VH-VL binders against q0aze0. Designs and how they scored, part 496

Target 1, 268 residues: q0aze0
Amino acid sequence: MKIILVNNRFKENTEKKAQEIAGQLSALNVEVIIDNGLDEPYAGTVDFIMVLGGDGTMLRAARRYGQRAIPVLGVNMGTVGFLSNIEINELAEYLPLILREEYSLEARMMLEVAVFQQQSLLTRVFCLNELLLRSNSPRMLSFALEISGQKLEPYRGDGLIVSTTTGSTAYSLSAGGPIADPQLDAFIVTPVASHIINKRPLVVSPEREISLHLLEEREAIIGIDGQIKMDFGAENRVLIKRAPHPLLMVNLKAKPFFTSIDRSLQRQ
Below, E stands for the ipSAE of ESMFold2; O stands for the ipSAE of OpenDDE; V2 stands for 0.75 times the mean of E and O plus 0.25 times the DockQ between their complexes.

## First folded at step 23 (VH-VL)

Design SC11 (framework fv_ragifilimab; at its last look DockQ between E and O 0.91; V2 from the best seeds 0.90)
Fold by ESMFold2, look of step 23:
Structure SC11 (fold): chain C 268 residues (1-268), chain A 122 residues (1-122), chain B 113 residues (1-113)
Amino acid sequence: as target 1 above (268 residues)
Amino acid sequence: QVQLVQSGAEVKKPGASVKVSCKGSGYTFTNYWMYWVRQAPGQGLEWIGVINPESGGTKYNQKFKDRATMTVDKSISTAYMELSRLRSDDTAVYYCARGREHETYLGYFDLWGQGTLVTVSS
Amino acid sequence: DIVMTQSPDSLAVSLGERATINCKSSQSVLYEYDNKNYLTWYQQKPGQPPKLLIYWASFRESGVPDRFSGSGSGTDFTLTISSLQAEDVAVYHCQQYYSTPLTFGQGTKLEIK
């Protein structure tokens, strides 16, 4: 059995713990690859991914490995979040179940984000929580939103968030979007400081294609999962679709979403 | 061995073009953004542009937009930068560089080619 | 465009002493959503390409000696060599990657006094 341990090199306690766990697993003849984000994603076949840390580390794991249909387990290391399943001090208890593959999987929709320069594809990035379009200057944006070819009236404001249901509790929530059940597949489209009153958040079928571009020359950025940043100008557009594969989250321990909302949102 | 190996030095006349090659080895060529940077003698570093070897998509420094063309040949893990309508102030060492960050072109460079001196003189 | 300004242009420091090189950006290179400074330092010896030293303002690249450290945030950044060694004679460059065009400081030449 081969697994990837994902940690965050900027949080030293996860690096040390990843080495400890790798040693324990190696003693059980489990081949371990550590991914601290420094090197390219591991390209070989693996059976399981273990994420050591909070929601941010899970976001990186999802972007790197979520399209490969590999079970991903979130292991909390002290911060409350929405994407961990077990605590680090419980890992030894659950390890036999992991090795025997005695767990269920919960699918979480991801976004596929294609960024264009003029009419040419510049890059394609996957996303678990949200894409943010945001002004990068003191001036507001004027931009167009199209949903499956249907052109909405222009937006004016600071930007727009296109979120998964998993991302409904992230930046979308702060911008006034609804909390969504992560078992639903949907886009949540949330304006940021809109100057147009009738621009309410939209809940959109995951079968739609969402397109964004600027209507006037302005400095903007797009952000992915609060971690990936790109320039966005009048020469760009972005297309957003449901990703081909969901993130497959391992469920070893029940963690009811609705009864835990307040605790999880108290993350600062 | 992870490395970038560039083509050899070139001497050109004003008005000509030059095409510098950069071969990557020891890593997955298409996983990393490829950058071009130049350095005139005794001067600082100047970014020319970046190419995504997977998609072929490019972004250029506007200073070079009309004269620089970046391409890749994925089958031989090689990037190219062509600079046209050369002037004497294009005399510089031209570097290719690999970006550490995979998901964005807003990045820093963990691997550099050895440099290619291009001299433009009458 | 984000202009990167290094100071001083050149610096002479005795072996074993501290060297300090400053880099100032014309606008903040701190991205609020990830709380990272999009700034990197390179070392460049004569006839060689630049070599990565420090990324995200403060993290040392693998194989870089502990005497190198980076600090600062927003617009003001510092590269520090705590105890200068003979092999540290080089030109040092800062680079921002907050937005395109990617830009570098003009370089700081470090010499042994």
Scores: ipSAE 0.865, ipTM 0.923, lowest interface PAE 0.6, mean pLDDT 91
Fold by OpenDDE, look of step 23:
Structure SC11 (fold): chain C 268 residues (1-268), chain A 122 residues (1-122), chain B 113 residues (1-113)
Amino acid sequence: as target 1 above (268 residues)
Amino acid sequence: QVQLVQSGAEVKKPGASVKVSCKGSGYTFTNYWMYWVRQAPGQGLEWIGVINPESGGTKYNQKFKDRATMTVDKSISTAYMELSRLRSDDTAVYYCARGREHETYLGYFDLWGQGTLVTVSS
Amino acid sequence: DIVMTQSPDSLAVSLGERATINCKSSQSVLYEYDNKNYLTWYQQKPGQPPKLLIYWASFRESGVPDRFSGSGSGTDFTLTISSLQAEDVAVYHCQQYYSTPLTFGQGTKLEIK
């Protein structure tokens, strides 16, 4: 068995823990690769990915490895989040199941985000939570939203979020988006401080395509999963599709999503 | 060994064009953004542009948008930067640099080429 | 464009003493969503390309001695060498990558007093 340990490059404790776990796994004749995020993703075949940290680390891991159809386990290291399945102190308990591949998988839809510069593809990113378009100034943006060739009325506001159902409990939620069942595949399009006060979020079929571009010469930014930042101007276009492969999240420990989110909301 | 190797020094006349090459080795060429930065003698660093070797997508400093052209040949892990309509103030050491961040062009550089001196003189 | 201004332009420090280089950006390079400062420091010795020292304002690149540290947030940043060594003589550059165009400070020449 070959396992990738993904730690948080900004948290030294996760790196140390990764080293420790690597030693333990090696003692069990498991091949281990540590990904601290500073180097390129491991290109070889692996059987399992273990993410040590919080939601941010999981999002990064998803972007790096999600398209490879490898089981990904989130191991929480003392943070609050929705993407970890077990706690670090539970790892020893569940390790035998991992090694025997006795676990269930939950497929989570990801976004394929293509960013264009003029007519050329600048970059393509797969992400688990969302794409954010937001003004880089106190002024509102005017931008065009198109869904499967249907041109909506121009949007005016601070920005727009296109989220997966997984991402519904992330920034989209803060912007007033609906909470979605992670077992459902859908796009959630949530306005950010729209000029139209009553502009409602849209729930869109994963079979559709979403395109965004600015209608005026304004400075904007796009954010992906709250971690990737890019400039976005009139010369740019964004095309959003369902990623061709879902993230395969390992489910070792049952987590009641709806009760968990309800509790989380009460704490805010 | 992870490295960037650039082409040799160039001497050009005003109005001419220069094309500098940068070959990457020891890593997956298409996984890293490639940046071009120049440094005039005794001066600071100036960003010229960036290219995504995988997609071929480019983003230029507006100062160079009309004169600089970045390209890549993925088959040989080589990036190119061509600067046209050369002027005396284009005399500088030109660097290719690898971006540390894979997911965005807004990044910093963890690997540099050795530099290519381009001298523009009558 | 974000203008990066370093201070001083040149600095002479005795061996073993602390060296401090400042870098100021014309606007904040702190991204609110990830709470990171898009600021990096490079060391450049004569005839060589720049070498990455600090990224995300405060993280040392692998292989960089512990005597190097980066601090600051928003618009004001500092590179500190706690105990200057002979091999630290170089020009130091700050760079922002918050937005394009990517911009650098004018550089600070560090010499031994």
Scores: ipSAE 0.925, ipTM 0.954, lowest interface PAE 0.5, mean pLDDT 95
ESMFold2 (binder alone), look of step 23: mean pLDDT 94; pTM 0.958

Design SC2 (framework fv_ragifilimab; at its last look DockQ between E and O 0.95; V2 from the best seeds 0.90)
Fold by OpenDDE, look of step 23:
Structure SC2 (fold): chain C 268 residues (1-268), chain A 122 residues (1-122), chain B 113 residues (1-113)
Amino acid sequence: as target 1 above (268 residues)
Amino acid sequence: QVQLVQSGAEVKKPGASVKVSCKGSGYTFTGYWMYWVRQAPGQGLEWIGVINPESGGTKYNQKFKDRATMTVDKSISTAYMELSRLRSDDTAVYYCARGREHETYLGYFDLWGQGTLVTVSS
Amino acid sequence: DIVMTQSPDSLAVSLGERATINCKSSQSVLYEYDNKNYLTWYQQKPGQPPKLLIYWASYRESGVPDRFSGSGSGTDFTLTISSLQAEDVAVYHCQQYYSTPLTFGQGTKLEIK
């Protein structure tokens, strides 16, 4: 068995823990690769990915490895989040199950985000939570939203979020988007401080394509999963589709989503 | 060994074009953004542009958008930067540099070529 | 464009003493969503390309001695060498990557006094 340990290089405790776990796994004749995010993703075949940290680390891991259809386990290290399945202190308990591959998988839809410069593809990113289009100034943006060739009325506001159902509990939620069942595949299109007060979030079929571009010469930014930043101007276009492969999240421990989110919201 | 190796020094006349090459080795060439930066003698660094070797997508400094052309040949892990309509103030050492950030062109550079001196003189 | 201004242009420091180089951006390079400063420092010795020292304002690149440190946030940043060594003689550059065009400071030449 070969396992990738994904940690957060900016958090020393996760690095140390990764080394410790690597030693333990090696003692069990498991091959281990540690990925702290500095180097390119490991290109070899692996059987399992273990993410040590919080939601941010999981998002990064998803972007790096999600397209490879490898089971991904989130191991929380003392942070609050929704993407971890077990706690670090539970790892020893569940390790035998991991090694025997006795776990269930939950498929989570990811976004395929293509960013264009004029008519040329600049980059393509797969992400688990969302794409954010946001003004880079106090001024509102004017931008066009197209869904499967249907051109909506121009949007005016601070920005727009296109989120997966997984991402519905992330930034989209803060912007007034609906909470979505993570077992459901859908796009959630949430306006950010729209000039039109009654502009409502849209729930869109994953079979559709979403296109965004600015209608004016103004500087904006796009953000992906709150970690990737790009400039976005009139010369840019964004095309969003369902990623061809979902993230396969490992379920070792049952987590009641709706109870958890409800409790979390009550604390805010 | 991870490295970027650039083509040799060039001497050009005003109005001519120069094409500098940069070959990457020891890493996945298409996995990193490639940047071009120049440095005039005794001056600071100036960003020219960036290319995504995988997609071929480019983003240029507006100062060079009409004169600079970046391309890649993935088959030989080589990036190219061509600068046309050369003038004396284009005299500089031109560097290719690898971006640390894989997912965005907004990044810093962890690997540099050795530089290519381009001299423009009558 | 974000203008990067370093100070001083040149600095002479005695061996073993602290060297401080400042870099100021014309606008904030702090991204509120990831709470990171898009600022990096390079060391450049004569005849060589720049070498990455600090990224995200305060993180040392692998292999960089502990005497090098980066600090600051928003628009004001500092590169500090706690105890100057002979091999530290170089030109130091700050660079922002918050937005395009990517821009550099004018450089600071560090010499031994």
Scores: ipSAE 0.918, ipTM 0.950, lowest interface PAE 0.5, mean pLDDT 95
Fold by ESMFold2, look of step 23:
Structure SC2 (fold): chain C 268 residues (1-268), chain A 122 residues (1-122), chain B 113 residues (1-113)
Amino acid sequence: as target 1 above (268 residues)
Amino acid sequence: QVQLVQSGAEVKKPGASVKVSCKGSGYTFTGYWMYWVRQAPGQGLEWIGVINPESGGTKYNQKFKDRATMTVDKSISTAYMELSRLRSDDTAVYYCARGREHETYLGYFDLWGQGTLVTVSS
Amino acid sequence: DIVMTQSPDSLAVSLGERATINCKSSQSVLYEYDNKNYLTWYQQKPGQPPKLLIYWASYRESGVPDRFSGSGSGTDFTLTISSLQAEDVAVYHCQQYYSTPLTFGQGTKLEIK
């Protein structure tokens, strides 16, 4: 059995713990590949991915490995996030189940983002939470949104978020988008500081294709999962659709989504 | 083992073109953005552009967009940069470099070629 | 375009002493969503290509000696060599990667006094 162990090298305690866990797994004749984010993603065949850390580390793992249909387990090492399943001190208890592949999987929709320069594909990236289009200057953007070839009235404001349901509790929420059940598949399209009255968030079928481009020369940025940044100008266009494969999240322990939201709302 | 190896020095006349090659070895060539940077004698570093070897997509410094052409041949893990309508102030060492960041061209370089001196003289 | 300005242009420091190089950007290179500074330092010895030292302003590349450190945020950045060694004689460049065009400082030549 071969496992990728994902950590964040920039968080000191996760690096030490990753080495400890790799040693324990090796003693059980499990081959371990450590991915701390600095090296290229492992390209070979693996059976399982274990993510040590918080939601940010899971986002990177999802972008690197989510299209390979490999089970991914989030292991919390600190503050409780939305994407971890078990705590680090519980790993020994659950390890036999992991090795026997005795767990369930929860599918989480991902975005496929294609960025164009003029008419040419520049790059294609995947996304678990959201794509953000936003102004990179004091000036508002004027931009076009098309949904499956249907051209909406132009937008004017600071930008737009195209989110998965998993991403509904991230930047989309701060911009006024709805909280969505992560078991649903949908796009959530949330305007950012819209100047146009009555532009409301849209909930859109995951089978749609979403297109964005600027209607005037402006300095803008596209951001992906709050971690990947690109320039966006009048020569650019982005196409967003459902990624070919969902992220397959391992479920060993029940994690209550809706009660976590209640506590967050009370603290507002 | 992991390396970028560039073609040899070239001497050109004004108005000519030059094509510099850069062969990547010991890593997944298509998994990294490839950059071109030049350094005139006694001067600083200047970014020319970047190419995604997987898609062939390019982004150029506007200063060079009319004269520079970046391409790749994936079958031999080689990138090319061609600069046309050469002038004497194009005399520089031309470097290829590999970006650490896979998902974006906004990145820094963890691997550099040895450099190719291009001399433009009448 | 983001202009990167280094100071000083050249610096002479005695062996074993601390060397400090400053890099200032014409606008912030801190991205609010990841809270990272898009700033990198390179070392370039005569006749050689640049070599990566520090990325994201403060993270040391693997294999770079502990005497090298980076600090700063926003528009002001510092490369520090805590105890200068003979092999540290080089030109040092900062680079921003916040936006295209990617730009470099003019370089700082470090010499032994």
Scores: ipSAE 0.858, ipTM 0.920, lowest interface PAE 0.7, mean pLDDT 91
ESMFold2 (binder alone), look of step 23: mean pLDDT 94; pTM 0.959

Design SC3 (framework fv_ragifilimab; at its last look DockQ between E and O 0.93; V2 from the best seeds 0.90)
Fold by OpenDDE, look of step 23:
Structure SC3 (fold): chain C 268 residues (1-268), chain A 122 residues (1-122), chain B 113 residues (1-113)
Amino acid sequence: as target 1 above (268 residues)
Amino acid sequence: QVQLVQSGAEVKKPGASVKVSCKGSGYTFTGYWMYWVRQAPGQGLEWIGVINPDSGGTKYNQKFKDRATMTVDKSISTAYMELSRLRSDDTAVYYCARGREHETYLGYFDLWGQGTLVTVSS
Amino acid sequence: DIVMTQSPDSLAVSLGERATINCKSSQSVLYEYDNKNYLTWYQQKPGQPPKLLIYWASFRESGVPDRFSGSGSGTDFTLTISSLQAEDVAVYHCQQYYSTPLTFGQGTKLEIK
C-alpha cells in the first residue's frame, strides 16, 4: 500500500505529525509520500490520501489530487470545519480499517474552472468549494452570466460565487446562498451584494455550463476555494463545468451533516 | 537535478529581434508557470510576462505586450521569449524563472535560469 | 500598478550586527480571503540570478539560514538579518505578486562596514 500524507506547509505542527505518522506507517510496511505543497504533486500511483489539517488543507489536496479518483481522508488537527472525517487522536483506532480498505466513499462533485485570456486558455483548475468573482475596488462590477447558452440580464454588484454543494457551507453561505446536501450534485450561483436587492441564488444542474465575463473595463479578481487568487479583467473569460471526476471522500466515521451545520449556525 | 538553462548572450542592433530560450529539467515542465524577468545593468528587476507551459496561455506586462512573445515547446521542455523592435534600453540580462505556485500566475520564483545578456547597440 | 519602494538603497553593516531592509508597497498586498501577504524577498549576488529567501512575507525558503527573517503586513515589510555574515553581501529585492504587473523594489545593496 502507498499513501500520500498531505500537510499544511504553513503549520509546523502538521508537518511534524506527518513525519510521525509516516514513521508509523513505514513500520507497517506502508510506503508513504509526504506532500506539504511546496513541490509538484506526486505523479506516481497511490492507494490512499490522508489530509492532515483543516478544511483549507483538504481543499488544496482536492485540487492537487481530486482528479485521480483516489480515496481522500480528512484528519482534523484541532480546527473547526466540515471536510474532515476523523480527529488526529482517532487515527490509531481507524488505521487498521484504512489498511484493510474497509471504508465507504462519498463522491463530492468538483468544479472545473477554465480561465481564458482573450481567446486562449490561461489555466484550468479543479476545485471542491467555489469560484469567486469579486470587484477589486469599492465600485460595483457589471458582468455577464451565461448558463448553457442562456444569457441572463447583466449582473451588477460586488461579485458572484459559483459553488458546489460542498462549498455551500463555505463563502457562499456567508453571501446568503442556500445550504445544500453534499450528496446532491449541483451548482450554486450566489450573488455577492447585488444592487438588485432581491437577486436570488440559483441552483443549477451539474449538466450545464456557466460562463462569466466583465461588461466593462474594470479590474476584478477571481478566487478559488479562498486560496487561489487571479486578476480578472475585460479580456478574461471564465468557463465553469462539472469536473469529470468527483472527489472520493473517505467515510470512516459517520458525521451527520444537517445536525452539524445546524449546530454550527447556532454558534454564529 | 532541477535547473533552468538559458541560451547564450546576444548582440543585436536597434530594430532587430531577439529570441531567448530556457530549458527546464529535473521537474515536470508543464506543471509550473514560467516567468520572464529582465535586469538592466545596475538596475532592479522587471517582470516581462508569464506563460502556462501546459496550456500555452500567456499574460504580459503591458509595457511589453506589443513587443514580447512567449512560447513553449513542451516536447523539449523549453520556453522561449522573443522581444522585437529592440532599442538600447532593452539591454539587460534576461531571466527565465519558475513559479512556485502551481495554480496561479500570481506567484514568486523558486528557480532561476543563469540569465542571458542581450546587448542592443548601433 | 503596485509600486515597490525599498529603503535604504544601500546599507553598510558591521559583521555580526543586525541588518534591516524595508520594503513598502503603494497599496496593500494582503489578500483578505487567505490572510496572506503576497510579498517575497530575493538575494542576488554579483553575476548570479536572484535567489529566493522569503515568501509570503515571513516564510523562509528551504536552505535559508535562520538569521534571515521576513516580517510585516499590508504595505510595510522588513527583511532582517540578525547577525550579518560575510556571505550575506548582496543586493536584496522585494517583489509583490498580489496583482499584475508583478513588480519589484529597486533593490538594496548590502555591504560590510
Scores: ipSAE 0.917, ipTM 0.949, lowest interface PAE 0.5, mean pLDDT 95
Fold by ESMFold2, look of step 23:
Structure SC3 (fold): chain C 268 residues (1-268), chain A 122 residues (1-122), chain B 113 residues (1-113)
Amino acid sequence: as target 1 above (268 residues)
Amino acid sequence: QVQLVQSGAEVKKPGASVKVSCKGSGYTFTGYWMYWVRQAPGQGLEWIGVINPDSGGTKYNQKFKDRATMTVDKSISTAYMELSRLRSDDTAVYYCARGREHETYLGYFDLWGQGTLVTVSS
Amino acid sequence: DIVMTQSPDSLAVSLGERATINCKSSQSVLYEYDNKNYLTWYQQKPGQPPKLLIYWASFRESGVPDRFSGSGSGTDFTLTISSLQAEDVAVYHCQQYYSTPLTFGQGTKLEIK
């Protein structure tokens, strides 16, 4: 069995623990690849991905490996979030189940984000939580939103968030979007500080295609999962679709979403 | 042996063009953004542009947009930068560099080519 | 464009002493969503390309000695060499990557006094 062990190089306690766990797994003849985020994603075939850390480390793992349809387990190392399933001190208890593949999977929709420079594809990035379009100056943006060929009335304000239901508890929530059940597949489109009345959040079918571009020359940015940043100007357009594959999250331990929601949000 | 190896020094006349090559070895060429940076004698570093070797997509410093052309041949893991309508103030060492950040062109460079001196003189 | 200004332009420091190089950006390079400063330091020796020292303002690249450290946030950044070695004689550059065009400071030449 071959496992990718994902940690965050910028959080030293996860790096040390990753080495310890890799040693334990190697002693059980499990091949371990450590991904600390600085090197290119591992390209070979693996059976399982174990994420040591909080939601931020899971977001990176999802972007790197989510399209491979490989089971991904979140292992919490102190900070409670929405994407971990077990605590680090429980790993030894659950390890036999992991090795025997005795767990269930929960699918989480991802976004596929294509960024264009003029009419040419610049890059394509996957996203678990959200794409943020935001002003990069004191001036507000004027921008166009198109949903499956339908051009909505122009937006004017600080920006826009296009989120998954998983991302509904992230920046979308802070901008006034709804909390969504992560079992639903949908886009959640949340305006940021809109100056146009009645621009309310929209919940949109995952089968739709969403397009954004500026209507006037302004400095803006694209943010993806709060971790990836790009310039966005009048020469750019972004196209958002449901990604071909959901993230397959491992469930070893029951984690009731609704009864834990207030606690998890207070700690974010 | 992870490295970037550039083509040799060039001497050009004003008005000509130059094409500098940069071959990447020991890593997945299409997995990293490729940057071009120059340094005139006694001066600082100046960013020319960036190319995504996977998509071929480019972003240029506006100063160079009308004169610089970046391309890649991913079958031989090689990037190119061509600068046209050369002037004497284009005399510089031209570097290729690899970006650490995979998902964005807003990045810093963990690997540099050895540099290519381009001298423009009549 | 974000202008990067280094100070001093040149610096002479005795072996074993502390060297301090400053870099100021014309606007903040701190991105609030990831809480990172998009600022990097390079070392460049004569006839060589720049070499990465510090990224995200404060993280040391692999193989860089512990005597090098980066600090600062927003618009004001500092590279510190705690105990100067003869091999540290070089030009040091800061670079922002908060927005394009990517820009560098003019460089600071470090010499042994």
Scores: ipSAE 0.863, ipTM 0.922, lowest interface PAE 0.7, mean pLDDT 91
ESMFold2 (binder alone), look of step 23: mean pLDDT 94; pTM 0.959

